VH-VL binders against q978t4. Designs and how they scored, part 13

Target 1, 133 residues: q978t4
Amino acid sequence: MFDGSDLKNLFSLDGFLKTIQFEPEYIREGEISIIVPLRNNLLRIGEIMNGGAVMAISDAIGGLSAMTYPGIVNQVTVSFNTEFMRPIAKGPVRFISRVDRIGKSIAYVEVLVYDGENLLSSKSTGVYFLYRS

## First folded at step 4 (VH-VL)

Design c11 (framework fv_lerdelimumab)
Fold by ESMFold2-Fast, scan of step 4:
Structure c11 (fold): chain C 133 residues (1-133), chain A 120 residues (1-120), chain B 109 residues (1-109)
Amino acid sequence: as target 1 above (133 residues)
Amino acid sequence: EVQLVESGGGVVQPGRSLRLSCAASGFTFSSYGMHWVRQAPGKGLEWVAVISYDGSYKYYADSVKGRFTISRDNSKNTLYLQMDSLRAEDTAVYYCAKDSYDFRSYFDYWGQGTLVTVSS
Amino acid sequence: SSELTQDPAVSVALGQTVRITCQGDSLRSYYASWYQQKPGQAPVLVIYGKNNRPSGIPDRFSGSSSGNTASLTITGAQAEDEADYYCNSRDSSGYHLGVFGGGTKLTVL
């Protein structure tokens, strides 16, 4: 099954994601949770987390959560939408990706992001095209 | 090379106070959470306290809550543990441990420890 | 205590495989990290997450997790692996690293 070592390997192969330091909390079929320290390279003006970083990490684990299902060998994002509810000023930041529905060729995913005080700070919804072996 | 060096241990009487220090080098100290973990003679590891990278979050084991205070000085790359109202049960080797991230991931580096003996 | 439970001792013959286990409810939600401690020395991280090794840790060390149980496996045990092994994970709140197992003393015969 898809595990934390697989997740770290996949991040290491991406030009941007390899700059993201993180620790997997848990990985199960249809759901991934990771912890990301809020380091300076992820901050924007105002000493809060960069919204682009929130979106990029959310998009990445959104697609990868679909790959926790057997037979799915790759995925690409079709659409992605993020709502920013609160600024993230304190880490570590928790990202939880959950597959709401898995179809033959499409997955519908939501990603919830919590700040260091465990407050819900953003919510994303994504649609991913699936490649099967 | 990451190094953590504890100091301040010694023999102290019950009810008195002692302050431990941990000097950090080889990493950006201000970016990581720090922990104190202790080990009584012949016993296992017991987590004591944690402090976030910026000092805004602190948490303590129930056995020391209200008696011990964790703090840090990022300008000096130093972690502290102020131990008040010491009891015989506090006798242990105290380790400084670095969190791999902010304050709740895992202990990637440990100091060599400093012995605190509480006896009359 | 009841939070994370380890057997106090285990033995393995030189060159054979041994599994050290850690049990607790928090392991249903969070991975354990594993620490090796030799007499008179500080603990050393050997496995973090489900199965990640720090630089310098031999590849004979591996981790696994299922349900409320985490395991540390040493394949082809060497004399130098004789030590105490501790698991650590998050408490029931999921917010603190405050829970250690009681430790398992590994003897290499």
Scores: ipSAE 0.006, ipTM 0.567, lowest interface PAE 13.0, mean pLDDT 87

Design c12 (framework fv_lerdelimumab)
Fold by ESMFold2-Fast, scan of step 4:
Structure c12 (fold): chain C 133 residues (1-133), chain A 120 residues (1-120), chain B 109 residues (1-109)
Amino acid sequence: as target 1 above (133 residues)
Amino acid sequence: EVQLVESGGGVVQPGRSLRLSCAASGFTFSSYGMHWVRQAPGKGLEWVAVISYDGSNKYYADSVKGRFTISRDNSKNTLYLQMDSLRAEDTAVYYCARDTYSGLYYFDYWGQGTLVTVSS
Amino acid sequence: SSELTQDPAVSVALGQTVRITCQGDSLRSYYASWYQQKPGQAPVLVIYGKNNRPSGIPDRFSGSSSGNTASLTITGAQAEDEADYYCNSRDSSGYHPYVFGGGTKLTVL
């Protein structure tokens, strides 16, 4: 089954994501939660989390949550949108990706990001094209 | 039934070229990353190269970089390994193997292999 | 380039438990996969990730990892388990995405 080592191996395919320290909180069909320590390499000016880092991590686990379903062997992002509601100044940062709908060729996903005080800080919606065995 | 069948092996002189093929059947070839792994007679396994499902990403072992080229033709369900500037050290059984989960993960199915002998 | 180290040989008595180990720095970041190879045959995946078995692999095979070490455990070894076992992991450098251990020849006494 899809587990934490699967997730870490998939992050290793990306030059940026392979540098990110994280731990899976849970992985289940259609949903992935990870915890990311807020280290200096993820901060922008003003000592808040880099918005590009939030988007890159959210996009990655969004697509990977679709791959928790049987028979899905790959995915590519079709569209992705992120709303930044609060600055993230305190870690660890929790990312929860949830598949809203899994179709034959398309997955609709939302990703919620919570800061170290458990405050909702961003929300992303993504559409992913799916490759099946 | 997943099947991978390698071909193109044979005896070749040092410095020459050889192209291996791997014919895939029983699954949607275009959805999987593919690997080449070799094994010299009486020795262990050595990873050689990988190609992503769409051919956009390729990685090679240092021992073959600049000499070997991995490619695929998804319309023919076929994986290739172009081997240039062959050396005695390249003598091995070459296996094609299927990746899973976006490619570059692990090898869930293997072919039976094709023997390449680089001999003077 | 990362390297994975395995002992070249190990023996186990029929019905007993044996542990085959794999050591390397890449294992601090990535779990090992394990392959069984019998003479004249292609390798067969027996464990992937931390402790996942493909369909058809007996439950006597299990995997574990800690620090820079991964282990394959066979609980209640059978005669047909006699084979070479290879660990495989990823190289975190980004240029050598896969590396195999040297292999361990298991003899079932």
Scores: ipSAE 0.006, ipTM 0.529, lowest interface PAE 14.1, mean pLDDT 85

Design c2 (framework fv_lerdelimumab)
Fold by ESMFold2-Fast, scan of step 4:
Structure c2 (fold): chain C 133 residues (1-133), chain A 120 residues (1-120), chain B 109 residues (1-109)
Amino acid sequence: as target 1 above (133 residues)
Amino acid sequence: EVQLVESGGGVVQPGRSLRLSCAASGFTFSSYGMHWVRQAPGKGLEWVAVISYDGSYKYYADSVKGRFTISRDNSKNTLYLQMDSLRAEDTAVYYCARDLWSGYSPFDYWGQGTLVTVSS
Amino acid sequence: SSELTQDPAVSVALGQTVRITCQGDSLRSYYASWYQQKPGQAPVLVIYGKNNRPSGIPDRFSGSSSGNTASLTITGAQAEDEADYYCNSRDSSGYHLGVFGGGTKLTVL
């Protein structure tokens, strides 16, 4: 079963993601929610969240949400698109990834990002190639 | 079950040094930032220092900067605080705390603390 | 760095609702977390990220935030809730870590 320890371990093995501190809020089949504090290393000029950080974290949990399904042992991003609707000036930041469709070889995922005031701040859509046992 | 156990506290004279340890178990220590927080007798909580999961980032309260050094040994699941040039004002219970948010609250698990008394 | 200000003491009757407040400029930009400390014990995280409860924390504990003020609310206070409560956040620059309020002693009558 894919759990919070698995999520922490997978972030720790990645060169960039290991710099991200977070807390899993919940993990369910097809859905992951994490809370990320708005730390200095995630800020751009003006004390707002770096758009590249939003995209990187969204991409990571998007792919990992596919691994909550039985038999999925790995995944690789095929395509990813992010729409920025609001600047994120207040933390903590919530990232929710949902699998819209899980196929044999492809997963379609969306990731919603909420700022510290619970305002929807970005939306990503991703397509991931799946590896099965 | 997450456990943090501090040790190394005691009575020490002003100007001397002490090294505190915090033994961690029940979680992947190398994945978490760690803090030291202190509390003087009858007073509130005061943040002391933070160290990132890999030891590459360290930050200190102004009151201890230049005197205290935070470090960790991930192979031993142990956090350290080297306390040099101790002053009476450093008298406190010292807690280690786990940082899910790397230098930003919450401090989600705390040890029971170790008392450091700086007196002649 | 910005200070966080708490009233030193508050009381509540058993079963009633109490609100403990924390004020500081940093709270305009960052939510407070809240810690409960009983005599002779280590602090325990009860609320983080505005209104999130760690596993094992009763649902009578909730958080709220507005402007420069954060609040911890205990709905239906129990005898075991008698403790010191500390708020914690970042300073207003966003760069400095771990600013604690002075603590509020809650007495359950």
Scores: ipSAE 0.007, ipTM 0.530, lowest interface PAE 12.6, mean pLDDT 85

Design c3 (framework fv_lerdelimumab)
Fold by ESMFold2-Fast, scan of step 4:
Structure c3 (fold): chain C 133 residues (1-133), chain A 120 residues (1-120), chain B 109 residues (1-109)
Amino acid sequence: as target 1 above (133 residues)
Amino acid sequence: EVQLVESGGGVVQPGRSLRLSCAASGFTFSSYGMHWVRQAPGKGLEWVAVISYDGSNKYYADSVKGRFTISRDNSKNTLYLQMDSLRAEDTAVYYCAKDYWSGYDAFDIWGQGTLVTVSS
Amino acid sequence: SSELTQDPAVSVALGQTVRITCQGDSLRSYYASWYQQKPGQAPVLVIYGKNNRPSGIPDRFSGSSSGNTASLTITGAQAEDEADYYCNSRDSSGDHPYVFGGGTKLTVL
């Protein structure tokens, strides 16, 4: 079963993601929620969260949410799109990834991002190629 | 009403042990990391220890590592600090404090503190 | 000892603006949180996550950070703001997760 220790281990093995401090809120089949403190290294000018950081974290948990299904041993991003709806000026930032459809070879995923005031600030959609055991 | 209430402080001799408790109410205790912070008389705040929301991760200040043990009982909404091999420099008011949000770097709710005096 | 440096004392005239600063390498990577402590009382969180206020904290309190420095600003200081102020941040190494500054005693003249 894919759990919080697995998630933290996978982030720690990535050169960029290992710099991201987070705590898992919950992990279940097809869905991952994490809380990310809004640290200085995640900000752009104007004291709002860097859009690239929002995309990178969203992409990471998007793919990893597909790995919560049994038999899926790896994934790679095929396409990824982010809509920025509100600036994120207050943390902590909640990222919720949900698999909309799990296919034999592909997964369709949505990632919703909420700021510290629980306002929906970003929505991503991703398509991931799946590797099975 | 959100509250943290410490207990267990008192006067102890060097080398002895003491256990502090912190009773939480008014919030979902099991969802938040918890801290112990101390303050020696007339001195500043010193962070002591943290425990994750589920008790799986614990970290300590170097000054107490190996002597103090942080723990929690989520069924009782209670945080603990077991203090072994006490030294004069451990004399302080001990506060328990709650993470602002699980995994965030701020302490939003504090207890009123309990005094620990280590003297001969 | 603390890795975060604060001036021990600052003064401000009633109604004027004061800035309290906190310096340390961890602030390049992590935001500071700020605490107000009055004599005989527990600390109170006044700023977290660079410039966020908890419910109930007056809007005259604000935060900022740049490089290795974090600042707490009180715009239009009032008599009740006289207190000790502490910054707190994560340790950049990750092994010592938290450290407090030495504290700054604010006197409102």
Scores: ipSAE 0.007, ipTM 0.558, lowest interface PAE 11.6, mean pLDDT 86

Design c4 (framework fv_lerdelimumab)
Fold by ESMFold2-Fast, scan of step 4:
Structure c4 (fold): chain C 133 residues (1-133), chain A 120 residues (1-120), chain B 109 residues (1-109)
Amino acid sequence: as target 1 above (133 residues)
Amino acid sequence: EVQLVESGGGVVQPGRSLRLSCAASGFTFSSYGMHWVRQAPGKGLEWVAVISYDGSNKYYADSVKGRFTISRDNSKNTLYLQMDSLRAEDTAVYYCAKDFWSGYYLFDYWGQGTLVTVSS
Amino acid sequence: SSELTQDPAVSVALGQTVRITCQGDSLRSYYASWYQQKPGQAPVLVIYGKNNRPSGIPDRFSGSSSGNTASLTITGAQAEDEADYYCNSRDSSGDHPYVFGGGTKLTVL
């Protein structure tokens, strides 16, 4: 089963994601939650979280939530869209990805991002192509 | 050096109120969530309440919800627990604990605790 | 609310390996953290996020999890490891509930 050590390992293999310090909060079938400390390397000018970092982490966690289902061995992003609703000025930042629908070859995923005050700060929707064993 | 120092404990009669304080130093208090955790004599740990870094979000254990109020004063680096309608089962050492982050996760530093005894 | 179950006591000979276990449904969804408490002292975080050690915690402490069970392993137990050990986790509700295990008293012989 896909667990926190798998998640840590997959982040470590990526050039950008390996720079992200995080802890898995929970991993269950169809849903992953992680907590990301808001460190200086994730800030843009204005002392708020970099929108590109929000998108990259959301995309990664979104695709990986599909891999919590049995038989899914890989995934690749087909489309991804992010709505920025509030600036993130305080951490830690919580990323919750949930599979809204798992199909034979396609997963539809929603990623919600909450700031240190637990305010919903961004929402992403993603479509991922699935590889099965 | 991170330090948390609790105060305000003592002996009180059932039905009365008591306020605990926790003085924090050695870290940026306003950036971290804070918790209260208690331990009855000879028993295990029981989580009581949490407050976010800015005081806007608060959560309580079911056993104290409606009776206890957590608050903080970031200008004084101080955490509070207002305990109303005290019961004998509230007798415990109360620990102030720092969250690992500004939200809610775990307890990376603890104070020495302050004893609250509810007795008639 | 959900509960975490620990055996109340365990013993280990000096220099030997001991495993302390924690069991509960919340562990299927959340990783356990482990706290060491010595008499008259506040708890100290020794393991978090499955198998991470805070700075200053000896490398003989490690964590693991599988299904509804989390374990704290002390490899080569020393006299100073004698203490109560508590597991801690969150339940699945998402409203920041926390639950502690009942604690395991470790005696080093």
Scores: ipSAE 0.008, ipTM 0.612, lowest interface PAE 9.0, mean pLDDT 86

Design c5 (framework fv_lerdelimumab)
Fold by ESMFold2-Fast, scan of step 4:
Structure c5 (fold): chain C 133 residues (1-133), chain A 120 residues (1-120), chain B 109 residues (1-109)
Amino acid sequence: as target 1 above (133 residues)
Amino acid sequence: EVQLVESGGGVVQPGRSLRLSCAASGFTFSSYGMHWVRQAPGKGLEWVAVISYDGSNKYYADSVKGRFTISRDNSKNTLYLQMDSLRAEDTAVYYCAKDRWSGYEAFDIWGQGTLVTVSS
Amino acid sequence: SSELTQDPAVSVALGQTVRITCQGDSLRSYYASWYQQKPGQAPVLVIYGKNNRPSGIPDRFSGSSSGNTASLTITGAQAEDEADYYCNSRDSSGDHPYVFGGGTKLTVL
């Protein structure tokens, strides 16, 4: 039900996320992987990826990975935490979101971010409220 | 207008090296990823390599990995392909091509191609 | 696997509709782009994303995608459409980020 065109459409409807170029790597129930080119608009001083951009993209795909389950029509972030382990100086950047637990009204999600050398650079944990039809 | 012009092709013996160049004009070169694509005589298209807009990321086809190096000079609007340890199976027309989306979506502009012949 | 499969050849009568198909697992996650190549010439992008035409490409060219399959359709084929057609997609396996189909030779009868 939820495919790459759905993901691109949802990003295009958001004022900030529409500035993010990306391509889906794979989408399956409970897991989304995307590839993001490290363009100038995503860099902070020192030519490393902006931490706010890492958080915003991670938050977005975190919630959307919960929508890969049948019957979930929307989601909103309840809480979100990010650990920055390494600066991201090389792209493209891979974001992998996994649902650790899917409940009736709440999803627990982790998002792992890898730089262009496939080094783990950030980990986020998120809690999302779910709307069901 | 938008144009890619390739140079550097020729006849070379196996085991030798050759460097291809691709001169870009008519667009903001530094904003787009760039590709090399080849085509052996009478055969189909084979993707060879890509370089990101800023030169920080490079990927290669398995058939050329470890032998070819893609690079770019954004100040000169030029793309390069350094081809080392050439083999007979590298004989092909080599095209440079521009990413449409600045993010690896499609190849919207192509050069005319330059022929590389590896004899043996 | 990262392979994209195309039939080697297809024929269409002048003015008729033809569909060229590309199949592979990567198409479940990425849209195909389509290229027209005439003898001795560089390839020309005719469709990108699901169904977008570059400026200058005739409206008889269209694209579609479903599951692991992408298709290029030419409605009302013209003599100048006789060419080789290649699909291309991103590849999620390993470090090989792009793959071309083997190409389909279109003959306009």
Scores: ipSAE 0.007, ipTM 0.522, lowest interface PAE 12.9, mean pLDDT 85

Design c6 (framework fv_lerdelimumab)
Fold by ESMFold2-Fast, scan of step 4:
Structure c6 (fold): chain C 133 residues (1-133), chain A 120 residues (1-120), chain B 109 residues (1-109)
Amino acid sequence: as target 1 above (133 residues)
Amino acid sequence: EVQLVESGGGVVQPGRSLRLSCAASGFTFSSYGMHWVRQAPGKGLEWVAFIRYDGSNKYYADSVKGRFTISRDNSKNTLYLQMDSLRAEDTAVYYCAKDLYSGYEPFDYWGQGTLVTVSS
Amino acid sequence: SSELTQDPAVSVALGQTVRITCQGDSLRSYYASWYQQKPGQAPVLVIYGKNNRPSGIPDRFSGSSSGNTASLTITGAQAEDEADYYCNSRDSSGDHPYVFGGGTKLTVL
């Protein structure tokens, strides 16, 4: 049931995420890929992507990828860790979230971020508490 | 420029082992997932195995699961395929291929291939 | 694992348009990529992500997808386009993330 319109709607309802322009590339059970243009509102000083923006988008699609499974109605981040490997100076930026393991009450998720030159720029790992029914 | 060079192919008897190598250059090897794809003589392409950019996640085709092991050495920019319990049906040209990302289609660059012949 | 089905052969007259199709349930969730393979050569990526062309691939190649079907279109076929064409997609049904179609041999008359 979870598709690109659902993802767009969920971002539009969030105070911060609604400022982020993106296009879904694909959505499937346990995995979401989106493309984000690197616009001025996402840049920090030095004309590179804001680390907080990378974390916020990664956290959002990380949790939402768990909701692609049947019966998962909500999720809450328990822990989230981001490793910044390279600055992102060129867009568009690709965010790929995958559920590594889904349990009864928790999901383990990895999010990979690639810059406009297809270089791996950050990796996040997240643990999400799941609500069912 | 991006280059992928396979080696280690040859003629081997059924039930024996062979290890293929793929030397990568012209890109940041440690940032990309890697694949092995094979093609039997006169036949189509068959995906064989995948390894994530950091070596932590691996997938195999059902036809090779339990017999083949994919690995990588990011310090040497080299991809490997350990092939055990070889069968006549494993006879093919084996291609090394680069993922555009790690875990996302497509295979944007391919090596020239190395021939593996499993015969008595 | 999910299957991708292609017709084994298709022909087109020089300068005409040809469409090569790929069908499978995985295409409802994932875009197909397309590979050209000439005799004795490694495959070359010609289309990915619905309708993106890698640098160096001519404008005459385009892709489309709808439902469980993906198509590769060559508009104004040239003699050099004679080759085998393979579709490839991801598989959501199991632990096998990638599946190839059986290939279509294109003959340019």
Scores: ipSAE 0.007, ipTM 0.624, lowest interface PAE 8.4, mean pLDDT 86

Design c7 (framework fv_lerdelimumab)
Fold by ESMFold2-Fast, scan of step 4:
Formats: C-alpha cells, structure tokens, sequence
Structure c7 (fold): chain C 133 residues (1-133), chain A 120 residues (1-120), chain B 109 residues (1-109)
C-alpha cells in the first residue's frame, strides 16, 4: 500500500524534489494531496513562487498518484502541460493530483494547485507511461 | 478580527428540520473551506461536514449523510447546515469552523456554537 | 480503523512539563492538529502540522510526531492550561476526511 512514508521516501531520492519540504494531506487510490510551505528556496524575484517549482512538484505528484493503484511499480512522464492562472505569493501551497483515467500502459492525470488563500493558481494535465509488475 | 457567529439552534421535535447559519467576518470567506463540528452534552468533538471554498465539493460524516446538507452563500459570507429527519442523538452544540489552508489542520477559528436539542 | 486514541485524563503540577499523546494509523500519513477547549467555550487551535503554533498561542505549547503517534507538550504548565485537549487528523479512507480523538482532560494541580 502506498502511504505518506513512501511519498516522503520517493521525494528524498530525487535530486530536485529532496530540496522540497512538504506534508501529505491525504493519499488514496488515484488521488494525492500535499501541502508545501512557501519557503525562500521556492521563491523567484518578486517574492512569488517559482513556476519551475510548481511544474516540477505537479509533475512528480501527478505520476506518483498513478502508483497508488495496485501493480503499478513505476511511471515516466510522456507529456505534461501547465497553465499558470495566478501568481502564488502566499503559502502554504496545496497540490492535488487525480488520475482521470488509468489504462494498461497509460495514465491521464490532472493536478490542481492552490495558494495560501485557497485560490486556484495553476492547472496541469499529464500523460504517464506505466510499468507493471 | 476574525468572527464566526452561529444562529438557528433551538428545541425541535424528532423527525423535523432545522437550519443553522454561520455569519463570517474578518477574513476572505470565499477563499476558505468551512466546517460544521458538533459536541453532544458532556461528550467529545465530532466532525459533521465540510464544504469547499467554491461549494464544488461537500463531505459528510456517516451519521448525518443523507439527512444533513451543507451549503454556503459567498456573497453574504454565510455558511448553512440544513438538518432534516432530526434524531435525539443529533442533540449537540454545533460549531462553525474555518479551514486553515494548510490542509492537515482544518480548524483555525471556531464560532461560539449554537445548541440544538432534539426532544419529544 | 480510522480511530484516534487519547488517554481520557492526565495531571501536571504547576510549572512542570506534561505530554498528551494521540495514536492512530492515520498519523502515519497526516500530522495531527491539537485543540484546547475550556468549559463553556469553543475549541481553540494550539498546534497544527508537526509543530506549528498559531499567532497568539504561548511558546510553551509544542508538537511532535513519530510513526502512528502525535504528541502535544506543554512546558511549564500554567493554571489557564487546564482544559480538554483534542487531537484531530485527516482520515486516509477519503469518505471521512476528518477524525477527532476522544479528548484528554488536563488537570493542573
């Protein structure tokens, strides 16, 4: 079963994601929510969240949400698109990833990002190739 | 100054309905999820329902699912709880609570509560 | 089981340290929040996340988390700390997003 310790361990093994402090909000089959404090290392000039950080975290949590299904042992991003609707100036930042469709070899995922005022700030859609046991 | 003021409580007969209101001020109401939490006399806290900032998702405790409906009016900064088919075990002080956006800590501010007594 | 377990009562002498514990499988995935409730009053959030204090909460309150256990520590307990303390967490099942512990009555001697 995929849990919060698995999620934290997977982030710790990644070169970029290991720099990101976060707390799992909930994890269930096909859906993961995490809370990310908006720390200085995630800010760009102008004291707003780095768009690259938003994309990297969204991509990671999107793929990992597919691994909440039994038998999925790994995944890799095939395509990923992010729309930035609002700058994130206030944390903590919530990332919610949901598998819209899971197939034999492909998962279709959406990721929604909310700022500290609970305002929708970005939306991503991703396609992930799945590795099965 | 953040304030949540509940109203609508009272004595009601089993099987009847009651609607609670929570008037919010001192924060951007439309940006936060809102909760109802109850406490029976001399008992602990029991989470009842949540509504997202935009009203698009709602969740209920099993004990009230199908009988209670949570709703909000962001233009009036007001949260509601429609309670149908009331039972003696619904007797409690009902608190309105604001979601702390951090997600794993849902209740950063609470109202004073309103007492609902279901009796014959 | 999505239950959070607390001891029903604990005591502490004025100025001493007390630790209130909350246990449940949900705490492996989610951090607990802690609420203080005094008689006739609404609950007040005192700790959220692993160890964060809301503005206005005295620094004698701190939190910790390990495995399936979360703890609230009050260092140098004062008379006004006498209250019921509830832990709260998210439920991993999704259908019941929030669960409270049964509460711990703290008596300051």
Amino acid sequence: as target 1 above (133 residues)
Amino acid sequence: EVQLVESGGGVVQPGRSLRLSCAASGFTFSSYGMHWVRQAPGKGLEWVAVISYDGSYKYYADSVKGRFTISRDNSKNTLYLQMDSLRAEDTAVYYCAKDLWSGFTPFDYWGQGTLVTVSS
Amino acid sequence: SSELTQDPAVSVALGQTVRITCQGDSLRSYYASWYQQKPGQAPVLVIYGKNNRPSGIPDRFSGSSSGNTASLTITGAQAEDEADYYCNSRDSSGDHPYVFGGGTKLTVL
Scores: ipSAE 0.007, ipTM 0.559, lowest interface PAE 9.6, mean pLDDT 86

